# VH-VL binders against Probable complex I intermediate-associated protein 30, part 32

Target 1, 227 residues: Probable complex I intermediate-associated protein 30, of Arabidopsis thaliana (Mouse-ear cress) (q9lqi7)
Amino acid sequence: MSRFRSLLQASVNATKKALTWNVEEWVPPAEKHIFKFHSKEDLKKWHLYSDSEYGGLSSASLEIPDKGDGSDCTGVFSGNLSVDLSEGSKWNISRSGFCGMRSKKFDGFIDLDGYDAIALRIRGDGRCYISTIYTENWVNSPGQSEDNSWQAFVFAPKDSWYTAKIPLARYLPTWRGNVIDVEMEMNPGRVLGMSLSVNAEGGAVGAKSGAGDFRVEIDWIKALRLP
Below, E stands for the ipSAE of ESMFold2; O stands for the ipSAE of OpenDDE; V2 stands for 0.75 times the mean of E and O plus 0.25 times the DockQ between their complexes.

## First folded at step 17 (VH-VL; framework fv_ifinatamab)

Design q5 (from k2 with heavy chain T106N, light chain S30D; at its last look DockQ between E and O 0.44; V2 from the best seeds 0.66)
Fold by OpenDDE, look of step 17:
Formats: sequence, structure tokens, C-alpha cells
Structure q5 (fold): chain C 227 residues (1-227), chain A 123 residues (1-123), chain B 106 residues (1-106)
Amino acid sequence: as target 1 above (227 residues)
Amino acid sequence: QVQLVQSGAEVKKPGSSVKVSCKASGYTFDHYYMHWVRQAPGQGLEWMGYINPWSGGTKYNEKFKGRVTITADESTSTAYMELSSLRSEDTAVYYCARDLWYDWGNYPAFDVWGQGTLVTVSS
Amino acid sequence: EIVLTQSPATLSLSPGERATLSCRASSSVDYMHWYQQKPGQAPRPLIYEASNRFTGIPARFSGSGSGTDFTLTISSLEPEDFAVYYCQQYSSTPLTFGQGTKVEIK
């Protein structure tokens, strides 16, 4: 009963051992830090925008107040929402009263695969803010890289620190700030950037809305795995 | 003042490539998409594609079958359109045009145009 | 792609007359815009989102329509209004233009 059977068994056993790659399922950490707002350098990662570019009169700032007490400094996104339009506006827009801060594009992608939610540690003014995630499109033609935007509301309670947790599944596909009725799934593995914005129209029942001052303190933004 | 200034006219041979530039000024470059539109002599307008200077994301008209490449340099506030494998039919005036990109309250219209760049493809 | 058909191809009118330009889309359009182009010049934005005039556009220009049918009206033609007018949709890619309507002096 010939030498050939022993060689085949050895090859099968060697192949079985090679396939038991303990894919130690690299379980991502329970939390992934995305943004901090503790230094001027952290703030340089963000750009402000408002309806003023369309002839609106809203204004925003992103600053770290000097508390003078040595306490941990947090970023403050604040400003004024105006529903008025400048007479010299190039656009005869019907809607005004919005401000936002958008991150610089990441060097590469933030991989949110394996995470369930975005968390923001914030101290707000009772307004509802809009969290936006920008991702690379799942299906692109060769040589094309179209971006998608996904939005969810985040309530910022007045005068208290709150960790807002937004499940990724609650983010809705948007185009130019409008929710679109498309069957699309987020590509969480290819996040390009994020934004936080506020508008005078509001977003949640019971939340402060309308023109006027807005203010939200931001400590950090993380991705979370939910238990 | 908001302005888009394009590179000068080009004369190219069939099979070659052309790269047209569009320098933006007077506004925040990465707040607007940059589109490219061409117009053959005596013909209408044809959209070629756009780039989001912030993300580098692009969308192309499939009609060009991968011959068009749009890029942007934020440091110089300049967008580029490269068209390869040039044909006589590619003879046209090429325009850049901006379109505001925000996550709320924007309008998807071309509010500012470059002056145009004539590209002539001839043997 | 969404095909935009403009009519008429040429409109010959005299100063002071009313011009009515049509743009029909092959499918429903949410964002329709109008541009004016004079010979040797880049297109100029005229109307955005069917009915909104850009700043500096005279009141004699008006846009209307929804769905698949859109209209640009010039209530009383001025000498500077003789040009080619293009409709453009931004509802889906590829972005498309109509073939243009030439408004010429009679």
C-alpha cells in the first residue's frame, strides 16, 4: 500500500493547519477617539461656514475660552442665527439662519466598521444640532470617487454635560442638506469627515428653535461599540 | 471679487492630452464644487464632471469613457481638467464653473463661470 | 440621463415683444436652472430652481414650471436680451443642458 497515500495525508494536514489562521477577530476597541476640542491645534482641524456666503447674516465662532482656573478647556461652537438676508445677496434664498463647522478631510479614512454609534460629549443651549458624516460612495465607476453625506439630529441639553449617542443606523442619506429617498447604506469604513451644524428651523419637538444666539460646548467626538 | 480664471488656448494633435486650469479667487475654494462644461463650436453645453475640492471626490460624465480627469489643488485654489486621447470632436471651449456645497441651504446652480479655454484638436 | 428639450430652437422677435421659452424634461426634475449666453461669452446664470432670479437679473425675466415642464419668460425684450438661453437640470447625473433657444432680432 504505496508511499503515495502518506504524502497526500501530509499535504492535507499541512493545508488544514494553514487555514486555522486564528483569525483572532480583531475586535476593535469599545471606543475610538475621532476628535478632541482641547487645544487651538484641535480647532484648526475645523472650518466654519454660514449662510453669510449666500447673503445671510448668520455668524459663527469656534473657540476655546480661557477659563483661567486651569480646568480642562473645551471647544465652544457659538454664534447667531439670523433669518434676515442682506440686500446685496447674490441669491434670493427663501431660507436662512444656519451655521456649521466641518472638519478637514482626514488623511485617508476613518474606519468605523465595527462601531455602532457616534458619541458627542456636549453642553448645549437646548437646541437641536445636526451631525453629518461624509463617506466615500460604495459604488463608484472606475476612477470616480463620489462622496455621500449622512445626517442625524443631536439634542444638546441646556447647561449640562451630556453624552449624545447617535446610532449609525439613524443617520439618513442626504443631498445638499435634504434627506433623500434612496436605498443606500453608509460605508462606515470610509469616513472622510464630519460636521456639526445648526439652523433656525429646528429639528426636534421641544427643542429651542428660531433665530438668535446658539452655543454648544464640545469636549470630544468618539465612535462607540454599543453593548 | 469672486473670479475663475482659466488657462490660455491650446492646440493639440489627435491622440494627445490637454490639461486646462481654473484658478479661483475671492471665495473659499473648498466650499464649492468645481464643474467642467464644454461647448463645441456652434453647439450647446455639455457637462463633463465635477470635483469636491474638500474631499477630492469626483463625478464624471460616462460619455467620456474615462478620458477625463478632474483634480484640485487647495493650496493654489486651482482646479484642473485633463482630457486624454483627444479627437477632432473634442475641439471646444472648456469652462469651469462653481457650485456651492454645504450640508444645508445651498442651491445646485453654476453661479460663477470661467472665461473659457479654447482647445483645438487638429492634425 | 435626463434629456432636456427646448422649444423653439429659434425665436425671432422685435424689441418690446414677449418671449416664451419652453424646456421639457424626459423625467421629473427638482432643480431646473436657466442660463443666458451671448456670442463669445461664458454662460451667465439667470434663473435658479425654476423661478428664482439671480441678483442683478431684471424683473422682466421670470421662470416657472415643475416636474417635466418649465418656462422662461421675458415680458418685454430689450436689445441686450438677444442671446441663446439654456435650461439645465441638477436632479441627477450626468448633469444635462437643453440644446438652447436662440432669441434673435426679427
Scores: ipSAE 0.816, ipTM 0.887, lowest interface PAE 0.8, mean pLDDT 90
Fold by ESMFold2, look of step 17:
Structure q5 (fold): chain C 227 residues (1-227), chain A 123 residues (1-123), chain B 106 residues (1-106)
Amino acid sequence: as target 1 above (227 residues)
Amino acid sequence: QVQLVQSGAEVKKPGSSVKVSCKASGYTFDHYYMHWVRQAPGQGLEWMGYINPWSGGTKYNEKFKGRVTITADESTSTAYMELSSLRSEDTAVYYCARDLWYDWGNYPAFDVWGQGTLVTVSS
Amino acid sequence: EIVLTQSPATLSLSPGERATLSCRASSSVDYMHWYQQKPGQAPRPLIYEASNRFTGIPARFSGSGSGTDFTLTISSLEPEDFAVYYCQQYSSTPLTFGQGTKVEIK
């Protein structure tokens, strides 16, 4: 009997046994709750922004509709997209017509390592929205402590509840909405916060676009580990 | 009203450090990047770096070879710039300037500036 | 580093005249911003993203250009417009300013 074969087989069996136990015990849950939109307290985790910060006319709100009975509802991100400027400038406005909601920075960060997608449960208006994830960098230049952002479109079908599942790999690296022409990998282990935004000129082919009202109801945002 | 108020003038010796403060009011502090820009007497404007007060993330002009540290304190709505190993050529007016942050393809533009802080470095 | 070269260095004009200030970038930039500065004061924002006026900036100020060539125009100079003007970009680090164009009374 070969001692080599016996030792090799015992090593393989021990590794498989340890792998089985460790993998099952260490694998993250199939989903991780990130945000819910069921109460006014939940909405305090979010700040609104729009082009009104520098002369635009777009407006936004994030509210829980008042039913008058105190029951939980979903959050409503809504408002109006305008490409007009309050100053009456004679020049073309290239960056008007947007609204967004940005989370407060997490206390520390959240760890999405081992998850494959972001899921949003929404009932929309047929527009595309933009999902943004903010992370720490994997690698910084010497003496720097930079952040990255990562963006992907989210289609919000009109009048129907829909779970949008966005693979993390679909998010493009950006800096303040400018796509970075460099191959980069998101650091899912150090997520600092998230945002959801909408603009008059963005969107996938076939989605509603342009100035005017927008409205999306949001139930929750989760991370998913796909089978 | 939106306002950026900087600390008072400083006179420093070569080799020392200076820390200039910039207290923000009238807006949500962590919605805007904060930059530092200096101007030597009779010269143009020179960018030093920025902080995102929301994340604490920073970016510096490499010209300063690691001598600049920018920090922010959300509880007091105050940004700070520290310049170490001072030289006579660091004599300048130092400005803080805010920059609107949103995620629709914008580039840094400074809509509100502090009043400036004169730092004089002399032997 | 993207170098911004402003021309002319000094522009001597009378009130009521048209001022045209140039800013040329060493490589293509996405958007150019413009600032006005008077002695002893912080810069005042004028134009963002090449052609958009900041709130409160009079219509006599206009900006144009793309790529590497950008222009600030003051259609009819007022006494308060005699100052130094700077262009600014950030397509890549570091953020840079032009060296300035001084607009002075002839």
Scores: ipSAE 0.643, ipTM 0.782, lowest interface PAE 1.4, mean pLDDT 83
ESMFold2 (binder alone), look of step 17: mean pLDDT 90; pTM 0.931

Design q6 (from k2 with heavy chain W104Y; at its last fold request DockQ between E and O 0.43; V2 from the best seeds 0.64)
Fold by OpenDDE, fold request of step 18:
Structure q6 (fold): chain C 227 residues (1-227), chain A 123 residues (1-123), chain B 106 residues (1-106)
Amino acid sequence: as target 1 above (227 residues)
Amino acid sequence: QVQLVQSGAEVKKPGSSVKVSCKASGYTFDHYYMHWVRQAPGQGLEWMGYINPWSGGTKYNEKFKGRVTITADESTSTAYMELSSLRSEDTAVYYCARDLWYDYGTYPAFDVWGQGTLVTVSS
Amino acid sequence: EIVLTQSPATLSLSPGERATLSCRASSSVSYMHWYQQKPGQAPRPLIYEASNRFTGIPARFSGSGSGTDFTLTISSLEPEDFAVYYCQQYSSTPLTFGQGTKVEIK
């Protein structure tokens, strides 16, 4: 009678070991690097846009200045915001005084699932900038892929390096620069690209606003898991 | 000068497919949505769909039930509209039209149109 | 979909007369536009966002309205204004056009 009990216990122990599938919950790293602004090659991943393409007079540049001091090279997004319109422009613009930089579309998607915030290491001019995340919709008709835009304000303090952390939950759904009242959630697993923009209207109380020069240095953009 | 130049007229048999091209010039191609609109003889305008050339994102009028495919080639600044399973009712002039896509200061209207492409579907 | 109904279907007028074209939407529209089309030509943009003239559009063209009711007015018809006019909404997909109003010479 004793030998049969030992074989049954061995089989149960073998089955228990097989079912401990260590579902090691793949916990994403605490930080995910998205963009760097340390080389000309890094800057090629971005395109500039402004109201000048549609009758405005604003201008922007994205450059890595030669600091000559051996310091780490960072990208500089700068330019001039004008609320004036080109005389005789064939184009109609409802609002002037804006510039932006938009990333090229990612090859595939950036997966921000499991991350809580976007972080930007920046040195600004006291203006409020707009961070935009572009995502693919959760639900698409077969053969369709609709894009969504999500925007949040980023304050860039003057003359000091600052790590701005923007919770993903603070990004609002937008259409054509306006917040829209839709029951929609961001699909963080399907990020298509990002943009950083600035306008003369401003975005935050106490921040510099209006027409004129703007400048922000950018070191990197990351996704963060918050403790 | 900003312009949209479309491919020439097509004559097709029922059940076949047609692909119309729209070449953009004078502006940054991926800063605008490209829409397709058709007009049957003596009829009104019908929206077919659009593409965001930057993302490749598309939206279609469900009326076409998957028969429409819109694509874009950034390297040539050209948008394409393919319509499959052609029927006599698909006889129309097909237009491409641009719509500015910025997150600030823009209006969602078709400010520039192609010259149109006549597609005739006949047995 | 948002259905746009234009009225009248045909408007017969003489040069110098005032033309009033109506576009009614089945639901509220935030972005209404107007286009002109002449025979054998592509549509030409006239008005965007209900009341704004595109660059190069004569002052005799004006748009008004909000919600579900929109109007295009031509204060004094010129010979070149005899055409078909379409309203178009960009508030929701699918994008839709009115059936058009033909302005013809009496």
Scores: ipSAE 0.850, ipTM 0.897, lowest interface PAE 0.7, mean pLDDT 91
Fold by ESMFold2, look of step 17:
Structure q6 (fold): chain C 227 residues (1-227), chain A 123 residues (1-123), chain B 106 residues (1-106)
Amino acid sequence: as target 1 above (227 residues)
Amino acid sequence: QVQLVQSGAEVKKPGSSVKVSCKASGYTFDHYYMHWVRQAPGQGLEWMGYINPWSGGTKYNEKFKGRVTITADESTSTAYMELSSLRSEDTAVYYCARDLWYDYGTYPAFDVWGQGTLVTVSS
Amino acid sequence: EIVLTQSPATLSLSPGERATLSCRASSSVSYMHWYQQKPGQAPRPLIYEASNRFTGIPARFSGSGSGTDFTLTISSLEPEDFAVYYCQQYSSTPLTFGQGTKVEIK
C-alpha cells in the first residue's frame, strides 16, 4: 500500500533529520511563498483548462476583481460546471463537468525538501477542490525520466477566509486523475508545478457538488514547515 | 484547425540513427501528451513511448532497450523521436499522436495522428 | 504488459452484412479503444473507452465489453468500412495494440 510506505518513510526521515542536526546544518524557513494572487502579473503564471477542450461546456476564468467597498485585490477562480456536451457532439467522455488552473512549469524546479505541508489561503463556495503537485519521479524510476502527479482534496468553506493546510503525505499518486494502486514516494525536492481544479461529480462527503457556478478566491499558496 | 505534420521519409544505414519531427498546430501544445507509434510493413501498431511537453517527462516502451529518445520544443510546438542503433527490423512508418492531459477526467484514445514518416533501414 | 488478441484475423464479408470483431485482453482492462486503418493512411480513431464513438463516426459502429472481452460491431457494412481494425488498451503502460482484424470484401 503506498499510504503505509509513505507513513513509514516519513517516520524514518524525521528520525534521520533529528540525528543529523548540527551547527552546520541548513534549516529552511518556516514558510515559503510559492504563488501570490495579488496582480494580473501573478495570474499570468496560470493557464486555465476545462472539459471544453474535449467537447464539454464548462467554462472558467481567473481574474482580479475591480476594487470596491474595501475589497482586497485577490485572484478569483470562477466559472460554470456543466455535465452537458456540445450540441451535435458524438463524444461522451467518461467524466465531465470539470475546470482547472495549472501553473506554468517552474524554471527548473522548486525544492520543498524540509517542508511538511502546502497551505492555501482561500475564500470559497463550499465546494471541494483538488490540489495537484507535479514532480519528477527519479526516486522510484531511476532508469526513466518520468514525472508524476499527486492529488489531495481542498475544502473551500463558503464565504469565509480559510487557510487550508494539507500535509504532503496526504497527497496521493495519480495517473490521468485517478489514484494509482502502486507503491510510489513523492519527490518533494523536484516540484515542477501545481494546479487547482474542481468537478461537478463531487469529491468529498458534505461538500457542495453538482453542475452550476463555482467560485473560489485565492490569496496565496505556500509551503510550511509544521512545528 | 488541429493538425500534426511530420518530417519526410528517410533512408538509413544499419547502426545509424534517425530523428523524426512532428509539428503541432491549432491547439495548446502543452495541454496534450505526444505519443509515438510505429508500424513495420505488413505488421500491426507498436507503441514506443510518450512525452509531456509541459514538463519534458517521458515514458518509454522497454522493448526498445533505451534506443528511443523523445523530446519536445514548446517554442516551436514540435515533438521529436530519435531511434539509435538502427537495424533492418526498424524499417517502419513512424506516427506521432496526441492525447489530452488534464488533472481530472477521461482516458481518451489518440484523437489526432500525424501522417506518418517512412524510415527505411537498408545496407 | 497486457497482451491483446484479436479474432478473427480476417473477416470476409459483403456490403450490408454485420461485422463482429473480438478483442481479448490477458488481464482486465478498464479503458479499451478501437481504431480503423486503411492502406497508406494513419489510423483513424473510432471508439474510445469501449463504447463511445469519436466525433464523426457513424452510428453503425458500436463497441461493447468489459474486463477482458471486448467487441466492435459494424451493423451494416458500407464500402468504406473495409479496412484493418485495431484494439488498444490504455489502462497501463506500456500501451498495447491488438494485432488487427482485416475486414475485406468477399
Scores: ipSAE 0.611, ipTM 0.780, lowest interface PAE 1.6, mean pLDDT 83
ESMFold2 (binder alone), look of step 17: mean pLDDT 91; pTM 0.936
OpenDDE, look of step 17: ipSAE 0.832; ipTM 0.890
ESMFold2, fold request of step 18: ipSAE 0.561, 0.524, 0.568; ipTM 0.763, 0.751, 0.759
ESMFold2 (binder alone), fold request of step 18: mean pLDDT 91, 91, 91; pTM 0.940, 0.938, 0.938
OpenDDE, fold request of step 18: ipSAE 0.845, 0.841; ipTM 0.895, 0.893

## First folded at step 18 (VH-VL; framework fv_ifinatamab)

Design r1 (at its last look DockQ between E and O 0.49; V2 from the best seeds 0.63)
Fold by ESMFold2, look of step 18:
Structure r1 (fold): chain C 227 residues (1-227), chain A 122 residues (1-122), chain B 106 residues (1-106)
Amino acid sequence: as target 1 above (227 residues)
Amino acid sequence: QVQLVQSGAEVKKPGSSVKVSCKASGYTFDHYYMHWVRQAPGQGLEWMGYINPWSGGTKYNEKFKGRVTITADESTSTAYMELSSLRSEDTAVYYCARDLWYDYGYPAFDVWGQGTLVTVSS
Amino acid sequence: EIVLTQSPATLSLSPGERATLSCRASSSVSYMHWYQQKPGQAPRPLIYEASNRFTGIPARFSGSGSGTDFTLTISSLEPEDFAVYYCQQYSSTPLTFGQGTKVEIK
């Protein structure tokens, strides 16, 4: 009955908007811009992380290449995945070999109701990356963080620009990197932030995997309403 | 060097409030949950709640709900725990402890503050 | 809420002896941790996820168990090991600790 109630409310809202505002209020735009990666200021919206927080040796950067010729630039998420640990590490890491970038929390949330997918415009290295969406917790989950996390693979084809379109329904609920109760549905109306990460062990069959260098250029991240 | 430094000991009257601070240094503050745990004299450890400094989200032990407020100031890397309507039973040492919340983190307390003694007496 | 029951309440032993501390949970626990605490000090992390030592913890400390039954073992007690030991679960809120096992010198 949640689906029916949502559809009913959407119909009522559309009627109210038609009485007071223009027709565009009834249908969300086909695209919603979430992030761009065109300047160093754009990159300040992101924090890097890696297994180095736990004494691992993976490293990451997010940079705009310095090009003094006036050409357009895009953000480059790159680094090295290592399964090794530093001497004197405080932790034994069973899931070493990861790097990621996480956005700052949005002021409040963004509403992706009415959108079908997340789209990333990327030029990669042939690895699979992991897209994470964080949403407000509207269901109590013992032993879980209050913020729900949702993850999906993102294939980044080698050396060519590609728009990866990931249906919201493909995102699975996760906790500490593990898929949990698969009967849960994301609430796209209350998104708090996003992350993109890469793991030495992960990826689809046929994608590059394992320790070593990684590199993906990112132009933008958008929400799409699919035709 | 990673460190959690708490505010000094306090003596309070019943019915008043106390606010204990926990200053973090040597790490990125919003990468870790901040938990509060108390220990009454001669007793065990009791979890009070946490804050996620990234989202501002909190979770409280229901035994303290309504009397406990946990906050964080990212700009000063400081977490706070305020306990209101103090009773003699709230006499305890109050600890802060960090926990990594990133999607690949282990849910464990690896660094603790030195503790803050709060004494509630008439 | 998950109740953790530690046994024995007190374990009186001499240096060099093997200490075995038990923690039983009222329901299954995926994340069980152990801490050591001496008077006037904050808890010291020992073991995370039942069996993994925090860095700097001597090899004489080991943990085992799963589900509802967990054990901390100190293979050969040193004078500095006489303290109170707590188990703690991180599988369900509210997070809970056992009541403690005091390991004292005979």
Scores: ipSAE 0.543, ipTM 0.744, lowest interface PAE 1.8, mean pLDDT 83
Fold by OpenDDE, look of step 18:
Structure r1 (fold): chain C 227 residues (1-227), chain A 122 residues (1-122), chain B 106 residues (1-106)
Amino acid sequence: as target 1 above (227 residues)
Amino acid sequence: QVQLVQSGAEVKKPGSSVKVSCKASGYTFDHYYMHWVRQAPGQGLEWMGYINPWSGGTKYNEKFKGRVTITADESTSTAYMELSSLRSEDTAVYYCARDLWYDYGYPAFDVWGQGTLVTVSS
Amino acid sequence: EIVLTQSPATLSLSPGERATLSCRASSSVSYMHWYQQKPGQAPRPLIYEASNRFTGIPARFSGSGSGTDFTLTISSLEPEDFAVYYCQQYSSTPLTFGQGTKVEIK
């Protein structure tokens, strides 16, 4: 009778030891760096787009200006929003006046699981910009690798550095620049990339809008855990 | 000039596979979805699927029951469509067509390839 | 899938006549487009989002409609307009085309 009890106890103890997987709840760091804009190499991670690809006349640049003052170099996303159309445009577009910068695809995914917000350190021109997160949506399309876009507005105050914090929950599902009324949840564990864009239509009450020059200086983009 | 140039005509046996290429030029390749559409002789147009060259994301028409694979090579600005387990009914002209996926774009096929005839015969 | 039904299947008309092509969807469509195809050629885009002409498309082509009913109109047929016309929806996947309307010379 005694030998059977010892084997059972050994099995229970082995199972208990196996179940004490110290799920060290890898609490993600409070901050996760996603993008920096401090070097030309950093800027190579981004691609510019505008309505010029669609018959518009808007233009954009992403540069690190030489400040000459020894200050930290930051990226400047700037250009001109035009609501005019080129005569050679294939499209009689009603929507013109937009520019954006999109990150190159990550080697893999950015995992934002466990984070609550996206933060941007920016110095703007008083315009409202659009932050977009691109995710792989395997939840809504099982077996298909569809990408989803999620957008939120970010105000960039004029001439002052500001850390904009955008809760992930404020990002809305979009399709072709329109918010879609779908019951979808972001899968933050499979972020493919991000974009920052601006359009002449504006995005927030009181923000500068319309055609014309735009400029936003960007220091970094991070994911944050909110207290 | 924006162009989509497809590979040449193919003759295949039943049960084999065909891979058609579509080389893009004159625009930023990863700013547009690449769609594949086929047309059987004397028939209408049938959408097969698309790829987002930027993400590699794909969507397929379930009618092809997993026989279709769409890929893209950004380095060469070339999209590919592979169709396996070919049948006589797969005899068609296959087209690639681009669609802008950025915000404020219109989801229409504004540029088409010239088409690739694939003939499946015993 | 959204089924698009075009009517008529064939439209026989003379140059100078008005052509009216119908496309009906089995469910509401937000994005309807029209393409022209001539024999031995790839489809050519004509109209996007129901009523907008692509650049270079003559003014005689017009599109209208919403919801489930869409129409392509050619106000006065030119000899080069004799072709097959397809409607296409981009509201949901799978993307679908109508079966086409052949506009032929009478």
Scores: ipSAE 0.822, ipTM 0.889, lowest interface PAE 0.8, mean pLDDT 91
ESMFold2 (binder alone), look of step 18: mean pLDDT 91; pTM 0.939

